# VH-VL binders against Protein DJ-1 homolog C (DJ1C): the designs that were tried, part 28

Target 1, 167 residues: Protein DJ-1 homolog C (DJ1C), of Arabidopsis thaliana (Mouse-ear cress) (q8vy09r84to250)
Amino acid sequence: KKVLVPIGYGTEEIEAVVLVDVLRRAGADVTVASVEQKLEVEGSSGTRLLADVLISKCADQVYDLVALPGGMPGAVRLRDCEILEKIMKRQAEDKRLYGAISMAPAITLLPWGLLTRKRTTGHPAFFGKLPTFWAVKTNIQISGELTTSRGPGTSFQFALSLAEQLF
Below, E stands for the ipSAE of ESMFold2; O stands for the ipSAE of ESMFold2 at other seeds; V2 stands for 0.75 times the mean of E and O plus 0.25 times the DockQ between their complexes.

## First folded at step 16 (VH-VL; framework fv_inotuzumab)

Design s3 (from n1 with light chain S32T; at its last look DockQ between E and O 0.97; V2 from the best seeds 0.80)
Fold by ESMFold2 at other seeds, look of step 16:
Structure s3 (fold): chain C 167 residues (1-167), chain A 119 residues (1-119), chain B 112 residues (1-112)
Amino acid sequence: as target 1 above (167 residues)
Amino acid sequence: EVQLVQSGAEVKKPGASVKVSCKASGYTFTSYYIHWVRQAPGQGLEWIGGINPSSGYTFYRRKFQGRVTMTADTSTSTVYMELSSLRSEDTAVYYCAREPYYDSGWDYWGQGTLVTVSS
Amino acid sequence: DVQVTQSPSSLSASVGDRVTITCRSSQSLLYTSGKTYLSWYLHKPGKAPQLLIYEVSNRFSGVPDRFSGSGSGTDFTLTISSLQPEDFATYYCQQYYETPYTFGQGTKVEIK
């Protein structure tokens, strides 16, 4: 099972690292890809993270799961990555798993049009930006191929849910 | 002085494997990707894939997945590319080239290794 | 996949001539950062390819100023302002926007 976890400047470190660690322990082949022009990126709290490759090297690959950490400006950096947008739209179109935690549902997925008719949760501070009829206040929300969660405190639940869906 | 020095020419039968080496010197080996590119007779350049020598992470062009394996040995600053199940259309000169860990031009290339697959 | 197509496939020229080679991409190579991921290489028989130009117009270290690159989005040009004897070679454009990385088919510049 192949998994993509993209990171950028200001990515939430807890959300990213828990995703990677839990999924690797479950047996997934996890790629950490930087959307910046360097492998080393600084997270939202100053932790320096080292990616495996740049996102450009991931463009032609097929992933069983693409999971987006949150963070500010991390979620914006992901939103503005054209290659990641193409990967994620292809993921959804092919009905393969994708997920977003914390700020990523509202900041990253919503502008890409990937929340249309999907029940969604997200970070409490950004919950009001989600589509009114579809927003829910659960720790984990699964809506078809999309899984969403709320923040650093739900990162393990998010990662475990994704692992369960993969296997 | 940055140099990439490749192993010598090879002659193989269809169905065999070939392993080409690329030895780097004059720079920090674990700070650059290594790509492999080939040129068949009378043809242009074709990218095969690459490796991050720092982590061992590989990324292959999909047409070569299942037939190509790239490895890096940091103790000798050497990358290897192995291509299996050889066919006559794999006859080519194979080059290694380096790229920094940001998207950029590939500034230094190996001298090339001719692999001939007998028909 | 992103395809790049060169024109012409071959040309004949004399020393001192101005030579232009075009490269067209099947999609924009402009990234949101403002950078455009197109490079040019020179290749002589029996030798390794040599980087000439990266990011459309940046000459690689040691490349003579008679070589210049231009273009935007999907259309790119390599210009040799005054051809020298050492410039007779095959030239390739390459996109490095995303994998799979692809090269043009090449343009062979020959002596007239």
Scores: ipSAE 0.757, ipTM 0.904, lowest interface PAE 1.2, mean pLDDT 93
Fold by ESMFold2, look of step 16:
Structure s3 (fold): chain C 167 residues (1-167), chain A 119 residues (1-119), chain B 112 residues (1-112)
Amino acid sequence: as target 1 above (167 residues)
Amino acid sequence: EVQLVQSGAEVKKPGASVKVSCKASGYTFTSYYIHWVRQAPGQGLEWIGGINPSSGYTFYRRKFQGRVTMTADTSTSTVYMELSSLRSEDTAVYYCAREPYYDSGWDYWGQGTLVTVSS
Amino acid sequence: DVQVTQSPSSLSASVGDRVTITCRSSQSLLYTSGKTYLSWYLHKPGKAPQLLIYEVSNRFSGVPDRFSGSGSGTDFTLTISSLQPEDFATYYCQQYYETPYTFGQGTKVEIK
């Protein structure tokens, strides 16, 4: 099973690292891709993260799961990556799994139109930006192929839910 | 002086495999991707895939997925490309080329390795 | 996949002539950083490709001033201001915006 975890400047370190670690321990082939023009990026709390490749190298690959960490400005950096947007839109169109935690549902997925008619949750500070009818206040929300979660404190639950769905 | 030196020409039968080496010198091996490109007789350039030598991470063009394997040996600063289930249309000159870990032009190329697949 | 198409496929010119080769991509190669991911290579028979231009217009180290690149978005041009005998070669544009990386079909420049 192939998984993409994109990261950028200001990515939330707990959310990213827990995703990668849990999914690799579950047996997934996890690619960490930088949306910046360098492999090493600084997370939202100052931790330096090292990606496997730049996102440009991932454009033609098919992933069983694409999972987005949050963080500010991390979620904005992901949102502004045209290659990642294309990957995620294909993921959703092909009914393959995708997920977003914390800031990423409201900041990254919403502008891409990937929350349409999907029950979603997200970071408490950004919850009000989610579509009112579809927004829910659960730690984990699964809506078809989309899984969303709240923040660093729910990162293990998020990653374990994705692992269960993959396998 | 930056150099990429490839192994010598190969002649193979259909169904066999070939392994081409690309030895790097004159730069920090683990700071650049290595790409592989081929040119069949009378054809243009075709990208095959690449590898991040620092991690061993590989990314292959889809048509080669399942037939190509790339590896890196950091102790000898050498990248290998193995192509299996050879067909006559795999006859080509195979090149390695380096790219820094930011999207850029591929500045140094190996001399090329002719692989001929014939009965 | 991003396709790049060159024009012309071949041309014949004299030493000293100005030569222009065009490359068109099937999508914009402009990234949000403001960089555009188009390069040009020279390929002589029996030799490895040589990088001439990267990021549309940046000459690689040691490339003579007679080579220049221009363009933006989807339309790009390589210009050789005064063709020299050693410039007989096939020229390729390449997009490196995203995988799969693709080359134009090539433009063979023949000296009359």
Scores: ipSAE 0.731, ipTM 0.900, lowest interface PAE 1.3, mean pLDDT 93
ESMFold2 (binder alone), look of step 16: mean pLDDT 92; pTM 0.942

Design s4 (from n1 with heavy chain P100D; at its last look DockQ between E and O 0.87; V2 from the best seeds 0.00; counts 0 for: pae E 3.1 > 2)
Fold by ESMFold2 at other seeds, look of step 16:
Structure s4 (fold): chain C 167 residues (1-167), chain A 119 residues (1-119), chain B 112 residues (1-112)
Amino acid sequence: as target 1 above (167 residues)
Amino acid sequence: EVQLVQSGAEVKKPGASVKVSCKASGYTFTSYYIHWVRQAPGQGLEWIGGINPSSGYTFYRRKFQGRVTMTADTSTSTVYMELSSLRSEDTAVYYCAREDYYDSGWDYWGQGTLVTVSS
Amino acid sequence: DVQVTQSPSSLSASVGDRVTITCRSSQSLLYSSGKTYLSWYLHKPGKAPQLLIYEVSNRFSGVPDRFSGSGSGTDFTLTISSLQPEDFATYYCQQYYETPYTFGQGTKVEIK
């Protein structure tokens, strides 16, 4: 099972590292890809994260899951990556699993049009940006191929839910 | 000075495998991707794939997925490309090239390795 | 896949001529960072390819200043301002925006 976890400047470290660690322990082949122009990026709290590869190298790959960490400006850096947008739209069109936690649902997925008719949750500070009739306040929300979650405090539950869906 | 030195020419039969080496010197081996590119006689350049030697992560062009394997040996600063199930259309000169981790141009290339696939 | 195509496929020119080669991409090569991922290589038979231009217009170190690159978005040009005898070669453009990385079909420049 192949998993993509993209990261960028200001990615929330807990959300990214918990995703990677839990999914690798579950047996997934996890790729950490930087959307920046270098492999080493500073997370939102100053932790330096080292990606396996730049996102440009992932454009032609097929993933069983693409999972987006949040963080500010991390979610914006992911949103602005055209290559990641293409990967995610292809993921959704092919009905393969994708997920987003914290700020990523509202900041990253919403502008890409990937929340249409999907029940979603997200970070409390950005919850009001989600479509009114589809926004929910659960810790984990599964809506078809999309899984969303709220923040660092729900990172383990988010990652475990994704692992369960993969295996 | 930066150098990429490749192994010598190979002659193979269809169905066999070939393993080409690319030995790097004059720079920090784990700070650059190594790409592989080939050129069949009378044809243009074709990208095969690459490897990040620091993590071991590989990324292959889809048409080669399943029959190409790239590895890196940090103790000898050498990358290897192995291509299996060879066929006549795999006859080509194979080049390694380095790329920094900033998506810049591919600045240094190996001298090339001719692989001939014939009965 | 991102396709890049070159024009012309070949040309003949005299020493001293100004030569231009066009490369067109099937999609924009402009990344969100503001950088555009198009490079040019020179390739002589029996030799390794040589980087000439990266990021559209940046001349690689040691490349003579008669070589220049220009363009934006999907349309790019390599110019040799005064062709020299050593410039006989095949020239390739390459997109390195995203995998699979692709090269143009090549432009063979022959000295008359």
Scores: ipSAE 0.541, ipTM 0.861, lowest interface PAE 2.5, mean pLDDT 92
Fold by ESMFold2, look of step 16:
Formats: C-alpha cells, sequence, structure tokens
Structure s4 (fold): chain C 167 residues (1-167), chain A 119 residues (1-119), chain B 112 residues (1-112)
C-alpha cells in the first residue's frame, strides 16, 4: 500500500509526523514529499523536517492514499502546488482514498473543488469557511473516499482511521 | 571533479536480467538524485526512473514499473539499475545522470552502457 | 504526461550559420516559484549527453556564448549564433517540471 504525505513550509509537525509514523507502523509504504524546492522544510513550530523526495518526482505515481497535514502557511503552500493539485484530483477521480486534517480541508481542498457534496470537518478556526450544509463537527468524518479531521489533538485518531480504511 | 562511471557493455538473451552500475565521485553522493535514461538505436532519449540515494526512494516511469529496480549503496557511492524480462526492444545505451534539488538541469552524465538483447 | 515536441527534426547547415531549434510543451512548465523547468542537451554518438541550457536561458558552466535559450510557458527556442565544427550533433529539449520526465524527439544538425 502506497501513501503520499506532502509537506511544505509551515506544515503542522504533529499532524504530519503522526500520519507518517502511524501509517508506517501499520505497514504502509509512506512517501514524504516536499512541495518546496528543497527537501528540508521548517514546520509551523520551527521543527526542521526532511522529505524523501520533491513533489515533482511523485507526479506520475499511483497512491492508495494521499493524506494532507494542515498548518499555516503549510496548507497554503500545499494549495498553491499545481503538481499536488493534479495528484489529488486524479486521486478523487479514480475514487482512491484521500484525507485532510486541520486547516487543509478549508484552505487546500476547498479551492480545488474536492469537498463538493462531501461531509467535512476541519480546524475550528476555519470551520466557518466550509460549505454550511456539508460541514460537520465530528473528530473524524468519512465521506466516501474522503476522510477529514480537526487538528493536532485528533491527529492520532485521524491516522488510525486512515490505516483502518487502507488495510 | 564530478564523475559518473558506468559498468561495461552487456549482451543478454531475451527473458534475462541486466544490472548496470553507476559509480559517483567528486561530490556528496547523498545530496543528488540519480536518473537513468536510455537510447535505443536510431531513437531519442527515454527517461526510465530515478533514485534518491539518501533515502533509497525510487520513482519509475510507469512503463518500467514491475521490471526495473534501482538501488543505492552509499558505502561505495554506487547506484544500480536492474532491468528484468529483457526483450529485443530493450537494446539501448543506458546512461545515469545526476540532478540537484534546485533549478539546475542534469549536469553530469555517465559514459553510457550498451546493453544488447539478442537471440 | 507532459510532452515536448521539437522542430525541426533535422536540418543541414554550414559552419558559421545561425541555427534555431524550437521546443513546445503540452503544458506550461512554469512553477509557482517563478521558475520554468526546460533544459537543452547536446548529444554526439558514443558520448554522454551534455547539458547546454537549464531553466530556459541559463548556460551551464563552460558552454560557449554562441549557445542561447529563450522562451516562456510552453514555447522555447535554442539558438546557435555561429555554428562551429564541434556543434554538429543531435539536440534535445527536456522538461523536468514533473515525472515522467520527457525529452523532445531530437533535432539532428548535419553538415551541408
Amino acid sequence: as target 1 above (167 residues)
Amino acid sequence: EVQLVQSGAEVKKPGASVKVSCKASGYTFTSYYIHWVRQAPGQGLEWIGGINPSSGYTFYRRKFQGRVTMTADTSTSTVYMELSSLRSEDTAVYYCAREDYYDSGWDYWGQGTLVTVSS
Amino acid sequence: DVQVTQSPSSLSASVGDRVTITCRSSQSLLYSSGKTYLSWYLHKPGKAPQLLIYEVSNRFSGVPDRFSGSGSGTDFTLTISSLQPEDFATYYCQQYYETPYTFGQGTKVEIK
């Protein structure tokens, strides 16, 4: 099972590292990809993270799951990555699993049009930006191939839910 | 001085495998991707895939997934490309090339390794 | 996949001639950082490919000033201002924006 976890400048470290650690411990082949022009990125709290590859190397790969951490400006850096947008749209079109936690549902997925008719949760501070009818206040929300969650405090539950769906 | 030195020419039968080496020197081996590119007789350049030697992460062109394996040995600064289930159309010169993480192109290439697949 | 297409596929020229080769990409190669991921290589039989130009217009170290690159987005040009005997070769453009990385089909520059 192949998993992509993209990171960028200002990515939320807890959300990213918990995703990677839990999924690898579950037996997934997890790729950490930087959307920046270098492998080392500084997270939102100043932790330096080292990616496996740049996102450009991931463009033609097929993933069983793509999971987006949040963070500010991390979610914006992901949103602005055209290669990642193409990967995620293909993921959704092919009805393969994708997920987003914290700020990523509202900041990253919403502009890409990937929340259409999907029940979605997200970070409390950005919850009001989600479409009113589809926004829900649950710690984990599964809506078809999309799984969303709220923030650092739900990261472990988010990652475990994805692992369960993947295996 | 940056060098990529490849292993010598190979002659193989259809169905066999070939493993080509690319030994790097003159730079920090784990700071650059290594790509593999081939050129069949009378044809242009075709990218096969690459590897990040520091993490061991590989990324293959879909056409080659399932037949190609790339590995890196950091103790010898050498990458390997193994292509299995060889066919006559795999006859080509195989090149390794390095890529940095930035805006530079693929600046240094190996000398090439001719692989001939014939009955 | 991103395709790059060169024109012409071959040409005949004399020493001293000005040569232009075009490369067209099926999508923009401009990344959000402002950089454009198009390179040019020279390839002679029995030799390794040689990087000439990266990021559209930057000459690689040691490449003579007669080689220049230009273009933006999807349309790119390699110019050789005054051909020398050592310039008779096949030239390739390459996109390195995203995988699969792809080369143009090549432009063979031959002696008249």
Scores: ipSAE 0.447, ipTM 0.833, lowest interface PAE 3.1, mean pLDDT 92
ESMFold2 (binder alone), look of step 16: mean pLDDT 92; pTM 0.943

Design s5 (from n1 with light chain S39N; at its last look DockQ between E and O 0.92; V2 from the best seeds 0.00; counts 0 for: pae O 2.1 > 2)
Fold by ESMFold2, look of step 16:
Structure s5 (fold): chain C 167 residues (1-167), chain A 119 residues (1-119), chain B 112 residues (1-112)
Amino acid sequence: as target 1 above (167 residues)
Amino acid sequence: EVQLVQSGAEVKKPGASVKVSCKASGYTFTSYYIHWVRQAPGQGLEWIGGINPSSGYTFYRRKFQGRVTMTADTSTSTVYMELSSLRSEDTAVYYCAREPYYDSGWDYWGQGTLVTVSS
Amino acid sequence: DVQVTQSPSSLSASVGDRVTITCRSSQSLLYSSGKTYLNWYLHKPGKAPQLLIYEVSNRFSGVPDRFSGSGSGTDFTLTISSLQPEDFATYYCQQYYETPYTFGQGTKVEIK
């Protein structure tokens, strides 16, 4: 099973590292891709993260799961990546798994139109930006192929849920 | 002086495998991707895939997935590309080229390795 | 996949001529950062390809200033202002916006 975890400047380290570690331990082939023009990026709390590859090298691959960490400005950096947007829209169109935690549902997925008619949760500070009818206050929310979660404190639950759905 | 020096020409039968080497010198081996590109007779350049030598991470063009394996040996600053289940249409000159860890021009290329697949 | 198409496929020119090669991409190669992901290479048979121009218009180190690149979005041009005998070669444009990386079919420049 192939998984993409994109990261950028200001990515939340707990959310990113827990995703990668849990999914790799579950047996997934996880690609950590930088949306920046270098492999090493600084996370939201100052931790230096090292990606496997730049996002440009991921454009022609098919992923069983694409999972977005949050963080500020991390979620904005992901939102502004045209290649990642194309990958995610293709993921959703093909009904393949995708996920977003913390700020990524509201900041990254919502502008891409990927929350339409999907029950979603997200970071408490950004919960009000989610579509009113579809916003749910749960630690983990699965809605079809989309899984969302709330923040660093739910990172393990989020990653384990995704691993279970993959396997 | 940056150099990429490739192994010599190979003649193979259909169904066999070939392993081409690309030895780097004159720069920090683990600071650049290595790409592989081939050129069949009378045709243009075709990208095969690449490797991040610092981690061993590989990314292959989809049509080659399942037939190509790339590895890196940091102790000898050498990348290997192995292509299996060879067909006559795999006859080509195979090149390695380096790219920095930011999207940029591929500034130095190996001299090329002719692989001929024939009975 | 992003396709790049060159024109012409071949040309014949004299030493001193201005030569222009066009490359057209099937989609914009301009990223939101303002960077545009197109390279030009020179290739002589039996030798390694050589980077001439990166990011549309930047000459690689040691490339003579008679080589220049220009273009925007989907349309790009390589110009050789005064063709020299050593410029007989095949020229390739390459998009490196995203994988799979693709090259134009090549333009063979022959010296009359």
Scores: ipSAE 0.700, ipTM 0.891, lowest interface PAE 1.6, mean pLDDT 93
Fold by ESMFold2 at other seeds, look of step 16:
Structure s5 (fold): chain C 167 residues (1-167), chain A 119 residues (1-119), chain B 112 residues (1-112)
Amino acid sequence: as target 1 above (167 residues)
Amino acid sequence: EVQLVQSGAEVKKPGASVKVSCKASGYTFTSYYIHWVRQAPGQGLEWIGGINPSSGYTFYRRKFQGRVTMTADTSTSTVYMELSSLRSEDTAVYYCAREPYYDSGWDYWGQGTLVTVSS
Amino acid sequence: DVQVTQSPSSLSASVGDRVTITCRSSQSLLYSSGKTYLNWYLHKPGKAPQLLIYEVSNRFSGVPDRFSGSGSGTDFTLTISSLQPEDFATYYCQQYYETPYTFGQGTKVEIK
């Protein structure tokens, strides 16, 4: 099972590292990809993270899951990555799993049109940006191929839910 | 002083495998991707895939997925490319090339390794 | 996949001639950051390919100033202002915007 976890400047470290660690422990082949022009990125709390590869190297790969951490400006850096947008749209078109936690649902997925008619949750500070009829306040929300979650405090539950769906 | 030195020519039968080496020197081996590119007789350049030697992470062109394996040995600063289930169409010169860990031009290439697959 | 196509596939020229080679991409190679991901390589039989130009127009170290690159978006040109004997070779453009990385089919520059 192949998983992509993209990271960028200002990525939320708890959300990213918990995703990677839990999914690897579950047996997934997790790729950490930087959306920046270097493998080392500084997270939102100052932790330096080292990616496996730049996102450009991931463009033609097929992933069983693509999971987005949040963080500010991390979610914005992901949103502005054209290659990641193409990967995510293809993921959704092919009905393969994708997920986003914290700020990523509202900041990253919403502008890409990937929340349309999907029940979603997200970070409390950005909840009002989610589509009114589809926004929910659950810790974990699964809507078809999409799984969303609230923030650092729900990171383990989010990652375990994704692992369960993969296996 | 940067150089990539590849292993010698190989002759193989269809269905066999070949393993080509690319030994790096003159730079920090774990700071650059290594790509593999081939050129069949009378044809242009075709990218096969690459590897991040520091992590072992590989990224293959989909047409080669399942037939190609790339590995890196940090202790010898050497990357290997193994291509299995060889066909006559795989006859080519195989090159390794390095790319920094930012999207850039591939500045140094190996001398090439001729692999001949003959029935 | 992003395709790049060169023209011409071959040309004959004399020493001192001005030579132009074009490369067209099936999609824009311009990223929203403003960077454009196109390289040019020179390849002689029996030798390794050599980087000439990166990011459309930047000459690699040691490349003579008679080589220049230009273009934007999907359309790119390599120019050799005054062809020298050592310039007879095959030239390739390459997109490196995203995998799979692709090369043009090559342009063979032959002596007339």
Scores: ipSAE 0.621, ipTM 0.873, lowest interface PAE 2.1, mean pLDDT 93
ESMFold2 (binder alone), look of step 16: mean pLDDT 92; pTM 0.935

Design s6 (from n1 with light chain E55Y; at its last look DockQ between E and O 0.97; V2 from the best seeds 0.00; counts 0 for: pae O 2.5 > 2)
Fold by ESMFold2, look of step 16:
Structure s6 (fold): chain C 167 residues (1-167), chain A 119 residues (1-119), chain B 112 residues (1-112)
Amino acid sequence: as target 1 above (167 residues)
Amino acid sequence: EVQLVQSGAEVKKPGASVKVSCKASGYTFTSYYIHWVRQAPGQGLEWIGGINPSSGYTFYRRKFQGRVTMTADTSTSTVYMELSSLRSEDTAVYYCAREPYYDSGWDYWGQGTLVTVSS
Amino acid sequence: DVQVTQSPSSLSASVGDRVTITCRSSQSLLYSSGKTYLSWYLHKPGKAPQLLIYYVSNRFSGVPDRFSGSGSGTDFTLTISSLQPEDFATYYCQQYYETPYTFGQGTKVEIK
C-alpha cells in the first residue's frame, strides 16, 4: 500500500511523525514529500524534518492514501502547492483514501473544494471555518473516502484509523 | 571532478532484462537525485525515472512502471537501472544524470549505454 | 502530463549568426516558490547531453555568454547570439516542474 505524507515549512511535527511511524509499522510504503525547494524543512516547533523526496517527483504516482498533517504555516504551505492540489483532487475523483488532521481540513482541503457534502472535524481554533451543516466535534470523522481529526492529541487515533482502512 | 561512468553496451533478445550501472565520483553521492533518460534511434530524449540514493525512494514514468527497477548502492556510489520484458522499441542509448536536491538543473550526465534489443 | 513543444525542428545557419529556438509548455512551469522549471540542453551525437540553461535564464557554470534564455510561464526562448563551430548540435528544452519530466522534440542546428 502506497501512502503520501506531504510536509512543508511549519508542519506540525507530532501530527506528521505519528502518521508516518504508525503507517510504516502497519506495513505501508510511506513517502514523506517536501512541498518546499529542499528536502529539509523546519516544523512549527523548530524540529528539522528530512523528506524522502520533493513533491514534484510524486506528481504522476498513484497513492492508496494521501494524509495531510496540520500546523501553521504548514497547512498554508500545503494549500499553496499546486502539485499537491492536483494529486489530492485526483485522489478524491478516483475515490481513493485521503485524510487531514488539525488545521489541514479548514486551511488546506476546504479551499480545494474537497469538503463538499462531507462530515468533517478539525482543529478547535479553526472549527468555525468548516461548513456549518457538515462540521462535527468528534476525535475521528470518516465520511466516505475522507478521514479527518482534530490535532496533535488525536494523531495516534487518526493514524490507526487510516491504517485500519488501508488493510 | 564530477563523473558519472556507465557500464558498457549490451545486446539482448526480446523478453530479456538488462541492468545498466552508473558509478558516481567527485561529489557527495547521497546529496543528488539520479535520473535515467533514453534516446531511441531517430528520436528525442525520454525520461524513464529516478532515485533518491539517500532514502532509496524511486519515481518512475508511468509507462515503465512494472518493468523498471532502480537501486542505489551507497558503498560503491553506484545506481543501477534494470529494464525487464525488453522489446525492440527499447533499443536506445540510456543515460544517467544527476540533479541537485535544490533542483537547479541536471548538471552532469553519464557517457551513455547503448542497449540493442533484437531477435 | 506537462508537454513541451519545440520549434523549429531544424535550422541551417552560418558561423556568427544569431539563432533563436522556442519552447512552449502545455501549462505554467512557475512554482509557488517563484522559480520556473525550464532548462535547455545541448546534445551532440556520441556525447552526453550538456546543461546550458536552468531556471529559464541561468547559465550553467562554464557556458559562454552567447547562450541566453528568456521567457515566462509557458513560452520560452533560447538564443545563441553569435553561432560558433562547436554550437552545431541538437538543442532540447526540458520541463522539470513535475513528473513525468519531458523534453522537447529537439532542434537540430546545422551549418549552411
Scores: ipSAE 0.581, ipTM 0.871, lowest interface PAE 2.3, mean pLDDT 93
Fold by ESMFold2 at other seeds, look of step 16:
Structure s6 (fold): chain C 167 residues (1-167), chain A 119 residues (1-119), chain B 112 residues (1-112)
Amino acid sequence: as target 1 above (167 residues)
Amino acid sequence: EVQLVQSGAEVKKPGASVKVSCKASGYTFTSYYIHWVRQAPGQGLEWIGGINPSSGYTFYRRKFQGRVTMTADTSTSTVYMELSSLRSEDTAVYYCAREPYYDSGWDYWGQGTLVTVSS
Amino acid sequence: DVQVTQSPSSLSASVGDRVTITCRSSQSLLYSSGKTYLSWYLHKPGKAPQLLIYYVSNRFSGVPDRFSGSGSGTDFTLTISSLQPEDFATYYCQQYYETPYTFGQGTKVEIK
């Protein structure tokens, strides 16, 4: 099973690392891809993360899961990556799994139009930016192919839910 | 000083495999991607895929997925490309090329390896 | 897939001539960082391809200043201001914005 976890400047380290570690322990082939111009990126709390590859090299690959960590400005950096947007839209159109935690649902997925008619949760500070009728206050929310979660404190639950759906 | 030196020409039968080597020198091997590109007779350049030698991460053009394997040996600063289930259409000169992780172009290329597939 | 198309496919020129080659991409090659991912290569029979220009207009180390690149978004040009005997070769543009990485079909520059 192939998984893409993109990262950028200001990615939330707990959300990214827990996601990668849990999915690899579950047996997934996880690719960490940087949306920046280099493999080393600084997370939101100053931790330096080393990606496997730049996102440009992932553009033509097919993933069983694409999972987005949050963080500020990390979620904005992901939102502004057109290559990642294309990957994610293809993921959703082909009805393959995708996920977003913390501020990524509101900051990254919403502008891409990927929350339409899907129940979603997200970071408490950004919850009000989600579509009113569809926003829910759960630790984990599964809506079809989309899984969302709230923040660093729910990272393990988020990753385990994705692992269960993947396997 | 930067050099990529490839293995010699190969002649193969259809259905066989070929493994081409690319030995790097004059730079930090684990700081650059290595790409493979081929040119069939009378045709242009075709990208096959690449590898990050530091992690072993590979990314292949979908046309070659399932037939190509790329590996890196950091102890000898050598990248290998293996192409299996060879067909006559695979006859080409195969080049390795390095790309900086910062994406400033593919600056140094190997001399090329002619692979001929004939029955 | 991002396609790049060169024009012309071949041309004949004399030493000292000014030569222009165009490359058109099927989509913008401008990344959010402000970098545009188009390169030009020179290729002679029996030799390795040689990088001339990256990021549209940046000459690679040791490339003579008679080579220049220009363009934006989807339309790009390589210019050789005064051809020299060593410049007779096939020239390729390449997009390296995203995989699969693709080359133009090539422009053969021949001696007249």
Scores: ipSAE 0.563, ipTM 0.868, lowest interface PAE 2.5, mean pLDDT 93
ESMFold2 (binder alone), look of step 16: mean pLDDT 92; pTM 0.944

